# Designs tried in a protein design chat: VHH binders against Ribonuclease D (rnd). Part 2

Target 1, 374 residues: Ribonuclease D (rnd), of Desulfotalea psychrophila (q6ajf4)
Amino acid sequence: MKQENIISTTEDLKKIVNKALKLDAVGLDTEFVWERTYYPQLGLIQIALSDEECYAIDPLSIKDLSPLGELLADRNTIKILHDAPQDLIIMSQATGATPQNIFDTRLAAGFAGSISTISLLQLVSEQLETELDKSETRTNWLKRPLTEKQLSYSLNDVRYLRATRVILLSKIIGPKIKSWLQEELNLLNNPANYSTIADESRYKKVKGVNKLDRKSIGVAQEIATWREQKARELNRPRGHVIKDDILLEIAAIRPTRPEELANTAISTKAAERYGNDICQATARALNKKEVDLPHQQKRSQLSSQEKGALAQLKELITLKCDILGIDPALLGNSNELKKIIQTLYKGKTTHMRQSFGWRKEFLKDFYQIHRDTI

## First folded at step 1 (VHH)

Design a16 (framework vhh_7n9e_1)
Fold by ESMFold2-Fast, scan of step 1:
Structure a16 (fold): chain B 374 residues (1-374), chain A 122 residues (1-122)
Amino acid sequence: as target 1 above (374 residues)
Amino acid sequence: DVQLVESGGGLVQAGGSLRLSCAASGFTFSSYDMYWGRQAPGKGREWVSGISEYGGSTAYASSVKGRFTISRDNAKNTLYLQMNNLKPEDTALYYCAKTEVYWGDTYIFDYWGQGTQVTVSS
């Protein structure tokens, strides 16, 4: 018979985890609300021990989630998720554990003849001919009690993960391609993925920051650092303090007086509230020595010969991926492929994910041909 | 020691039926998802069908969908493949398999056993 229930005590959580630790693989998912707070608010954790035995763990009722951390860090039980990174970060933060032995069905789909951007709903439809409803994705997962419909839909997010993994692995022909997938999955074991990045490094995540000059990048770093601290203090999303595009405009003008903020699209209310903090952050950046300023990453245009080599690289990837059943996107986006060409032609030693591991193996013949030509 | 022993293959005419069995031992059968694969003469191995640990979910390759049915009997540690409306193109050595886990983060699928030969005459 099907077993579906809400786990609301630490003792019951321990029982479910002890069962899970005796299995080779379990499905996991989280539901959270992240619209008006700095940290995601964890609403539910789903676990599938089998297609007949699924549970919803209630983090609002259970203050000690450390037993889940034991499962998350266990090297003998595979944790199957779809598009794993965000769920793993949330669970790592809630448990204090570093995830180990993860299987991401989104990544696996890209190695199994599908696309690496596929949704769980589409993947389950294609692989298992099972239709999942999206209607509950807009649910407030912090409300209690959960309806039976909400519970059933949440459990469907994990129920089919074990079967989906079996099917995806069966479609990957040969141990080499499976080892390439495993190499990608092993990247999810890296504790650096789950460490809070330093506030001073948050500016690197602002798209377009490298288009600024070095002094303005320094200002962007200080403002981004201040914004993180203020967002945490207020428990609000960073964008509710200042949006990224406004942050870039401010960094470009380097305001020393609050009235100078009128030259940006910042709201009057935000300028009144934060103007002094923003000017102080700007002053901190302007007082730094050149050696302490962030380095600007410049992008160069390709020569005609380099454009020809890029076209050859893209053709190689397309043809080889078609034969192997691998999504070309897994080899790199357009900017990464351009960087490969520039590295080969200019002898740069830029560390790229394509210079090691399975991507290097995939591209080895291309590298040999072009190094012999140049 | 993991042991998977396939049986039930043979020679049949097009449009006929066969039922394959896979007897499992050396592991807790009811804790594993199982599947069938095949290798046709001159071709690589092809995935055929998969079934979850209690039979609640099944999947099939497009080439066999609607003609083959996978099932299991956990009390007998046995996996089955009912093959109906067989075609000459179904001629292959059929294997059953489970997920294999090695050394922490390493896992592979492999076909365990000798396989059972299915030959479909035109």
Scores: ipSAE 0.000, ipTM 0.147, lowest interface PAE 17.0, mean pLDDT 82

Design a2 (framework vhh_7n9e_1)
Fold by ESMFold2-Fast, scan of step 1:
Structure a2 (fold): chain B 374 residues (1-374), chain A 123 residues (1-123)
Amino acid sequence: as target 1 above (374 residues)
Amino acid sequence: DVQLVESGGGLVQAGGSLRLSCAASGFTFDDYAMYWGRQAPGKGREWVSGISWDSGSTAYASSVKGRFTISRDNAKNTLYLQMNNLKPEDTALYYCAADYRSYGDYLDEMDYWGQGTQVTVSS
């Protein structure tokens, strides 16, 4: 099957990038498989120069993706994506470039009177009255040749991004709100977004780790660190080495001998293969001084006065967001709002995204009212 | 204690169909790639088909491609092989295998093996 819209050589990629660099904005997306490997396997990169000129870039055929990196890092051409972070991380890793000048239509939808969790399919349906096919999300993007349906599906993910951006910007109320959106988008330019999390910090991402005592959190940290190293060595997902729930069970019992792993739901083969490594990781944690163990992140309960202040904060956000056409979720989730109240009453020992930038400006009057009474 | 128990074999006429099952226990089934292999009398082990831990990827030996379909039910810890248009040359002991590494077509490197179920195709 001939596919005219597929770019399979570095020379053709350079031609498309040179065209893109002359435009004000392009749409971008990726298709990847992240089921059996430590790093995502990039299957396809889609680019829309217009609603009629779209290309699928084949990273399996192109060994040098650095021309795409030039586009990603370009400060004059806007790259439009829907729910950008994961795609940007994958493209940054593939090209070596730090993304610049990004427009995330998911974030923009939240500033434009929609919800900030909206899917691309729903957003395009609402804004452009166009229905996109969702059935191809389960396909193997590493197989070649691509089917006509796969190609058509993939290109529709970028085809309407330029038009969507124009419509969303037209719905944002005033230059102040547009500047708030731009501030949020500028966070995507930060190189820290594209650096890997240190192995020794991976345990923080395990849900439920803070329910363990400090010694068990220390064990979880050592096992999570080992798991990252082993997963990279084997090129396997971290859960394929040991799932998070099994890691928490192991950390809770703190095994000193492989036989003790029988008290967890770990498989016999995994216990046979990794038992000695797991026990060595446990020993490293148990041999640490108390001061070197991770601190448990405990959540304190709110007083009646603090609950009253939280209710006032939520009411203010709801009312002000309704007037401005902004999704309240952009200000913070319930746990973040509780942390704002605790910080106001207990001092500023924790950095919050609501203590600076546009969120601080949004909440300025609330902060002034409470600073004088706390 | 790991067990792989195959069933569904038997005698069938050329052109017929059989569905094989492999019931797995003693390990986390959905973490393992699963395979079907076969061994005819007087021959070495031959790879037939493989399926990834999540069913996202399948592969077949050229001799069975288009006739056999591999599938799995992770909720039931069971692997299946649907065999259509059977030929006398398909006569063999069919066994399932599990591999945590999920590496290719290499039967010699499998972590666990079943005892097998006999398939006999008459002319």
Scores: ipSAE 0.000, ipTM 0.143, lowest interface PAE 18.7, mean pLDDT 83

Design a3 (framework vhh_7n9e_1)
Fold by ESMFold2-Fast, scan of step 1:
Structure a3 (fold): chain B 374 residues (1-374), chain A 124 residues (1-124)
Amino acid sequence: as target 1 above (374 residues)
Amino acid sequence: DVQLVESGGGLVQAGGSLRLSCAASGFTFSDYYMYWGRQAPGKGREWVSGISSSGDTTAYASSVKGRFTISRDNAKNTLYLQMNNLKPEDTALYYCARGEYDWLTGYYEDFDYWGQGTQVTVSS
């Protein structure tokens, strides 16, 4: 080993983890490659014990990452990340552990008077007046040895997370908004976030699937299920089998013969390779009974009264967020807010994140006012 | 005890104006953001306008934007709603509401008190 800040043995990993477990908080990040395989390939895990003590953990040299899992699941040491979900999923998969006691600086920024989509570079620049490397790199994190520049770059992603957290918490006024942030952060502790979704449910992640009729959604479900299985078999990204936009085009036309695929933007090579499988998946969907087809999540058009209520909701959120110093985007995007109005006016029992917890508390008076109209 | 008392409602012709007042008592008025809501016959309550504790930030429902102006006089513990170019659709019972403030935490919460309302009737 020629680089002092790289951890490449299980023994050294255990030493760093034992040291981390004695601290109140550590910074964490990952580097991975997800271009040619079904599962992302973990290249590095970075950890900051302090601004001066940072390490890059080499998962290519350490096959057993369970000691890191002990830290990830620890309830006494806070793990600080910027835009945590994907990093937590990959670390959970690599270690077998369920993350606990997570602090996401991106979420915290939204509660501290910034935008909830702020980049780490911008956040560190604003909070610490420190400039991080702004170059766009498509570095192959699986190649060894790492250059000094690659190592330095990776460690700077975690070096300032502890300081950033302290500053963000100082900008969040009073314990109520801090309790709302903590409630949001606690959602990252849920084991369900880190379980693999079933193949037959993967179609729900295809943007635009709900614009199809129910038979075509059924076709999309069967094709998405087949695509998932084929992608794993080939160890290729699902998009390399069939891209989401092509999957939607196929589902819309419901091909019964491979020749009908010419009516989509599918490549001639993919149509030749997968045409029979796609038509078989379509046939499976078309042979299902109506009751067994996926439910269409398509929203009906809002009435003028409902549009008025949506405008009132958005204006209330804007005003209250401005007063409280939090990002309105934390309450929900436009589609989520529209769903709130549909739930209130059409008497639908809908499980949405705005129906519980801090968002329900934030919106309780809007709900109280509008329930009188039902 | 907290009390909110609305006044200034009445009968007015379309295109006319009214100014509503809400007299607040039993709390430090200048510590709270305040709201106006309304309830039309056969409808539920709807939000109309809101104002920050200092009066620097205001918001309006789209249906009243440009026609209504919310204001406050912290020295008089009074909230106002100036209503111009009134329409028959503005006919409703108008309420003021207090945003919750917890002195212990220093945070503003949702509404915790509403007044009994003042009736506004706009004829065609």
Scores: ipSAE 0.000, ipTM 0.119, lowest interface PAE 19.4, mean pLDDT 82

Design a4 (framework vhh_7n9e_1)
Fold by ESMFold2-Fast, scan of step 1:
Structure a4 (fold): chain B 374 residues (1-374), chain A 122 residues (1-122)
Amino acid sequence: as target 1 above (374 residues)
Amino acid sequence: DVQLVESGGGLVQAGGSLRLSCAASGFTFSNYWMYWGRQAPGKGREWVSGINSGGESTAYASSVKGRFTISRDNAKNTLYLQMNNLKPEDTALYYCAAGPYYDSSEYLFDYWGQGTQVTVSS
């Protein structure tokens, strides 16, 4: 099988990066497998220097990806991706670099009269009238050698990104909307995006944790923290250490001895391996003062006045977005819009992104109207 | 390790002023959005104010807008909160926090300093 356009050496990677650094913009994508490890396993990195010059970088053959990191961090060459955050995190981890000068075509689509959740295939179909093949979505990207079809498929993920960016920018109305898009894109430059969520905050992602009493939430926090550290140590998914449902069962019973784990659905193997660690994590939570325990978040109901204001907010967003050619979803989901209303009417001070930047400017008239009405 | 150390709290009369400081270490301060939060007796933690990495964009909770001013000095790795016209309702333990912005609701680090107590007498 002839595998043209594959880069398998550090020297060839440096040559492609040097070419890329002379260009105004390049397309980037990754293929990865994330089934059996704590971190995703890179299978392939695709780069488009033009629609005619595309390369697949083989991370299995190239152990030092730092030259790619130089491109990723470069402030002069735009890196174009579709739905950038996940790809940027994995490339940042692989290279040690902080991404700079990123253009996300998914975000740009939302500012250009499309939806901000559009797939690359739909976006390319709508904007360039080109149909991309979906047949290789089941590929194990860690397997070698890659077939000619797999290589061709992977390169089509980046081939059209440069053209797509040009078209999307042409559809964005005026300097204000372009500045709002640039504000969103600049958020991708923040190094904090490429740092792991604090281990101590991982419990917040466990569905059902807020149904526990505060002491049990404290136990869940300590166990979730331990689980992250153990999963990272073993290089295994967190669920392979213990599943979320088992974590909640343990937090509810607050075991002080390993034998008490028999009251949960934890496997015999996991109980034998982790029983002492789990009981130590439980003890740490039980030794905390009540004031140091995580605060339980409760779902609040809106009054009739607040429901009216929410309806007005949704109407304003729909009308103004229609006029400006912006996807309403960029302003916030239903829960976020509800929080805006609660902040205005109840003085709730929950942090919200709609208090900053372009969303604050977009909603300025709504904020003014409701302050004058109340 | 990320360390945030708050100072400047104390007992003050209603209508008075206090300036809080947050000294940051263990990370590149100038790259992070910074926040002030507070926790009043018997209430959950609530957001007070936020400032972007460069200091050009700020936001405030409605309860403090016009009375409080957030600022930062990236050369000194220090975050500030100037509190004017203090009310008994402002009595709380005040914390600073550092976090990413691109998904602030999901990926906000739960790194808070020990806090600085502010008590406003009637």
Scores: ipSAE 0.000, ipTM 0.380, lowest interface PAE 12.2, mean pLDDT 84

Design a5 (framework vhh_7n9e_1)
Fold by ESMFold2-Fast, scan of step 1:
Structure a5 (fold): chain B 374 residues (1-374), chain A 121 residues (1-121)
Amino acid sequence: as target 1 above (374 residues)
Amino acid sequence: DVQLVESGGGLVQAGGSLRLSCAASGFDFSSYEMYWGRQAPGKGREWVSGISGSGDYTAYASSVKGRFTISRDNAKNTLYLQMNNLKPEDTALYYCATDEWGYSLEYFDYWGQGTQVTVSS
């Protein structure tokens, strides 16, 4: 690959964007480094105007990426990505734009008779009988100049996205299932996907926090809030300050003195460095009024009747998905399916993604049968 | 049984102010966190602000921090959002919501019908 495929000036970026805006669809991808920083460091943005016309945009050389933002937010040109969310967040941050009109080939694969966790390499191999080289999976994308091999590999990540979309759409059964895919793709247009969540709410993203009692959830909230602020201050990943599993251990014991941290797997260096901050965060939580503590519905075991309903739900999903060519994983993970059963049998109107849109339509007969029984 | 009714929206010029209200009924209001979310035309819902049961703790989306103030009157079962220095991009249908289980901001358990805010340039 020649260096003429690299876009390193704002003027050249504007020319490529102008061409892209006249097309029905383009492929996009990013390369970034996110090993030792709080925010990912953007190294490269790839764009495919066709299978033969692909470019690598150099964000290290271009100070103003707003022209790319115009393309990203454009409602007439489809942007095709594989496993879009992280790339869209990074590009939104770099351009200031909210993504619109996105097609995620990972999601589409799940509606087209494949699995919704398929890699781009496997998808292109299966659908187009083309083998992609992934030997450059570990590289420093911030280093310049890029080698011919690095450039070639980066462009192959977008080269076949337009063709892949056409093939996937041809394999989806009927206009109704295509409308279900479009509902999922439309969720990627939501500005909330590209906004920073409040530090005080970050604890909700810690897997296993909902298994703690209310006081310990309060402690987890304060420690997660502190950890977020400290990670930004140090410009380090949150896990480099304190890992999620250690955070949960600390929340469970609710330490009032730094010495009590010895009862967790926290490292000696981290305990020396952060012990006082952690105990201060714990004290803030313990001093809250009961009404101000995070609410968490106490986890209950499923009754025999509820277990039977869950088995019936899983059977219905498996059978219906097999007929329609949809990956069952798109309906929900195991914990979400359990929540559906608990919601139905305990009379709650809990907001869950299966209570609206295409998933509600998919499950409507199951809901009617169980509401008539309950 | 849970009911949330928003009011206070309207048309306002950029730089102006509006105060939204949410009347809550059917649950022990003071025991639950309350939230404001919004949905701009043709877009999905986004989180704006949250407040603890006592009112002592608040949180805001970066886009509104310093301009919006969330508050509550537990004696009146009413949630408020004071919106100052409004921008055209604040134009949206505003919803109040409560999360009885407190473990997801993405999916609230109860949502109101919304109140429209339109900010002219």
Scores: ipSAE 0.000, ipTM 0.207, lowest interface PAE 20.3, mean pLDDT 83

Design a6 (framework vhh_7n9e_1)
Fold by ESMFold2-Fast, scan of step 1:
Structure a6 (fold): chain B 374 residues (1-374), chain A 120 residues (1-120)
Amino acid sequence: as target 1 above (374 residues)
Amino acid sequence: DVQLVESGGGLVQAGGSLRLSCAASGFTFSEYAMYWGRQAPGKGREWVSGISGDAGYTAYASSVKGRFTISRDNAKNTLYLQMNNLKPEDTALYYCAKEGYSYLDDFDYWGQGTQVTVSS
């Protein structure tokens, strides 16, 4: 266990960032708590300039994290993370910067003959023969002072990232596959990744919403939009306002009066607090013209012909991935593969990640057979 | 100088069979996927079947699955479509097509097609 420095001032942060900007690559990670607030609460940011020089940045003590934002946006210094998206979103929100030049070791593992769902602990064990401590997974990262064990644990999350990247790149087959990895990593540079989903689109994330009739989907959209606004106002998780299952029950009954909420599992306190807002949201949906209601996006079951094509797609992916050392999961999950088949067989052109770039090139042999394009 | 020449069409009664051929020249046949498409009178072209260069993968439109069989003879540079249990709705001009080069949407149709007419 090496003793590491905690960075608690803007001046010291600027010094560390200036050192980092002179390096080709640094490791980054975050620790956060997301239990009772609308936004995650950032507890710690870790940075590794080398395996010997690691720092814990204290966002509770530093109000202006913009110097870290300069590093995050820098195109000359690679930022190495394991399973980058959530950490990048949190750091982007904290700094106001759009991440650039990111290397995700989880994605890289999937191109280097490993699995794209591998944990950092397993990856470091397999690639560097080094054991990492997993005892601090349920600790309160907002509490100060940090224990020596918490600090040691947090810094180990970044200490080996630079070495891990070098090893993973050495295991990737040829320049073509390295270019596919780089294309995938470049997707993390897109500013759209770091903007909030529009409130009116949040209903799409509610599991089971597409089982409702079209008017009830409209009600669900209005209630989900209201719920996002209320959750932000109260600084509470959206589920603490109204849980998804309760939202679906309300949308199904389309309440016009607060008393009708008694027909759902909503709590008495929530019904008293939000009943008028919920009924107003319902009324907005019911007053919409049918053309303005959300279209029902039900997934149809596969026909026998589509099942045959899906089997051929899966076989092609398995065989080609085995030869190239790529994790099949990187080509798409089960639902995405079904969508490819349905798109080809129904002749509807849709924008899918498999319709462009390296995935389109990988799947070209399969698409050629169907002459239809995605 | 890519050239595709379709043959084997004709008049057949419902329930009958026909075998279409497409003779290919001007490219390395075994390196490209090949397709059959058709165009019925007054309608747009629709995809019917496809086969990979090595014949390892085949695919069919739902309307023909189980009735049509696509195959190829790479030594003869020839693509085939065996059509069984033909229906009046199979009446169309049948085209073979070669896979495009660098863009998946780019297909070459070099033949004039072969007419298939299925009577009731």
Scores: ipSAE 0.000, ipTM 0.137, lowest interface PAE 19.0, mean pLDDT 83

Design a7 (framework vhh_7n9e_1)
Fold by ESMFold2-Fast, scan of step 1:
Structure a7 (fold): chain B 374 residues (1-374), chain A 119 residues (1-119)
Amino acid sequence: as target 1 above (374 residues)
Amino acid sequence: DVQLVESGGGLVQAGGSLRLSCAASGFTFSSYWMYWGRQAPGKGREWVSGISYDSSETAYASSVKGRFTISRDNAKNTLYLQMNNLKPEDTALYYCARDLYGDYELDYWGQGTQVTVSS
């Protein structure tokens, strides 16, 4: 049994942060509740200074988390997390700091002969031969006092991160692949990751929005914008206002009267409460100048030759990744790979992540062969 | 120590055939993609053909597709290029290479074998 501590005052937080800033690396994690609110509710922030010295920071008791922000933004101490983006967003919001010098063990696993979707529990089991308990995943992290089991569980999420990082780095083949991992990790330093997405851009995150015609995409944009504002006003998840699938149905029919919402799967209560707002959002979209409407991303079917090139690309990625110990998923999903082929065959240069940095270097010979034959 | 040694080049008339071989040593040949490249007089290197570690996938430059066939024998650590219907434009130093896609420390080429196609 490891001895564990809860930090409940700003003074104690400053003490552990000052200690952390003298170290080369620390482990970090958060526990939060995100079931009934627009923003996640922070329950705990865990920090590991070593596998024997771990602390749980209580954000419900500490008014000023700025000392944690100093650590988060520090360029000399590496912050190690597993699947970092969501935890970094939450900590950035709580501290006002932009994260710097981050090591994501999920990304590193993908460069070290494992898969980039591996859970922390499986990764620690495989790399350190240590079994972690997952029994407390369904607990209420906002309730106090924390049980001994909750505290022990939460600290195990950070305890082994330093050791895991060392082992993963030892398994990466050569300095070039280590530099590719560092390029991916450096993307987590970008302030744009921690800025609020503009409400009028939220429609882009709705899966299937590009299947709509241009006028309906405009309606989807206005409804998504309204939905964000309403969700924040009510402090509820956006899906509790209107689910994405219902938003797409509404955008497709472009309702001018609340009664027309009966042609969608919207609930009777939601239609009664929001019908007028939804129709007003639709009217705003329909009153826009054509040039101000969002552009539809055209879906084109691949030709037989393009399908052949896509198969070659997928096989080349699989074979090269097997040799280098890299997870193929890091190169792009199926839709991204299709985009590469269409871009090459149409002679277009697009701002794809595969056109820059380490992915461009990985794919350089494929690009050379296909551009020379186009 | 990684070594790649090409052989089988020579002088041939247009329309003729040649078979090139590349003997590999110093690494696990069966684990690597292998390539044939060429360098014509006064020009840069160009890649001609590639083959996966298990021979399930092959690729060819458009200029040689249908005329050249790449193959490998993993038991003998040997890469082959069968060249048919040779053209004067195929005149070049032909070399094999391993791991065009890997770390630069593992990026090796052979010395090459000269192929000359007379008109």
Scores: ipSAE 0.000, ipTM 0.101, lowest interface PAE 20.3, mean pLDDT 83

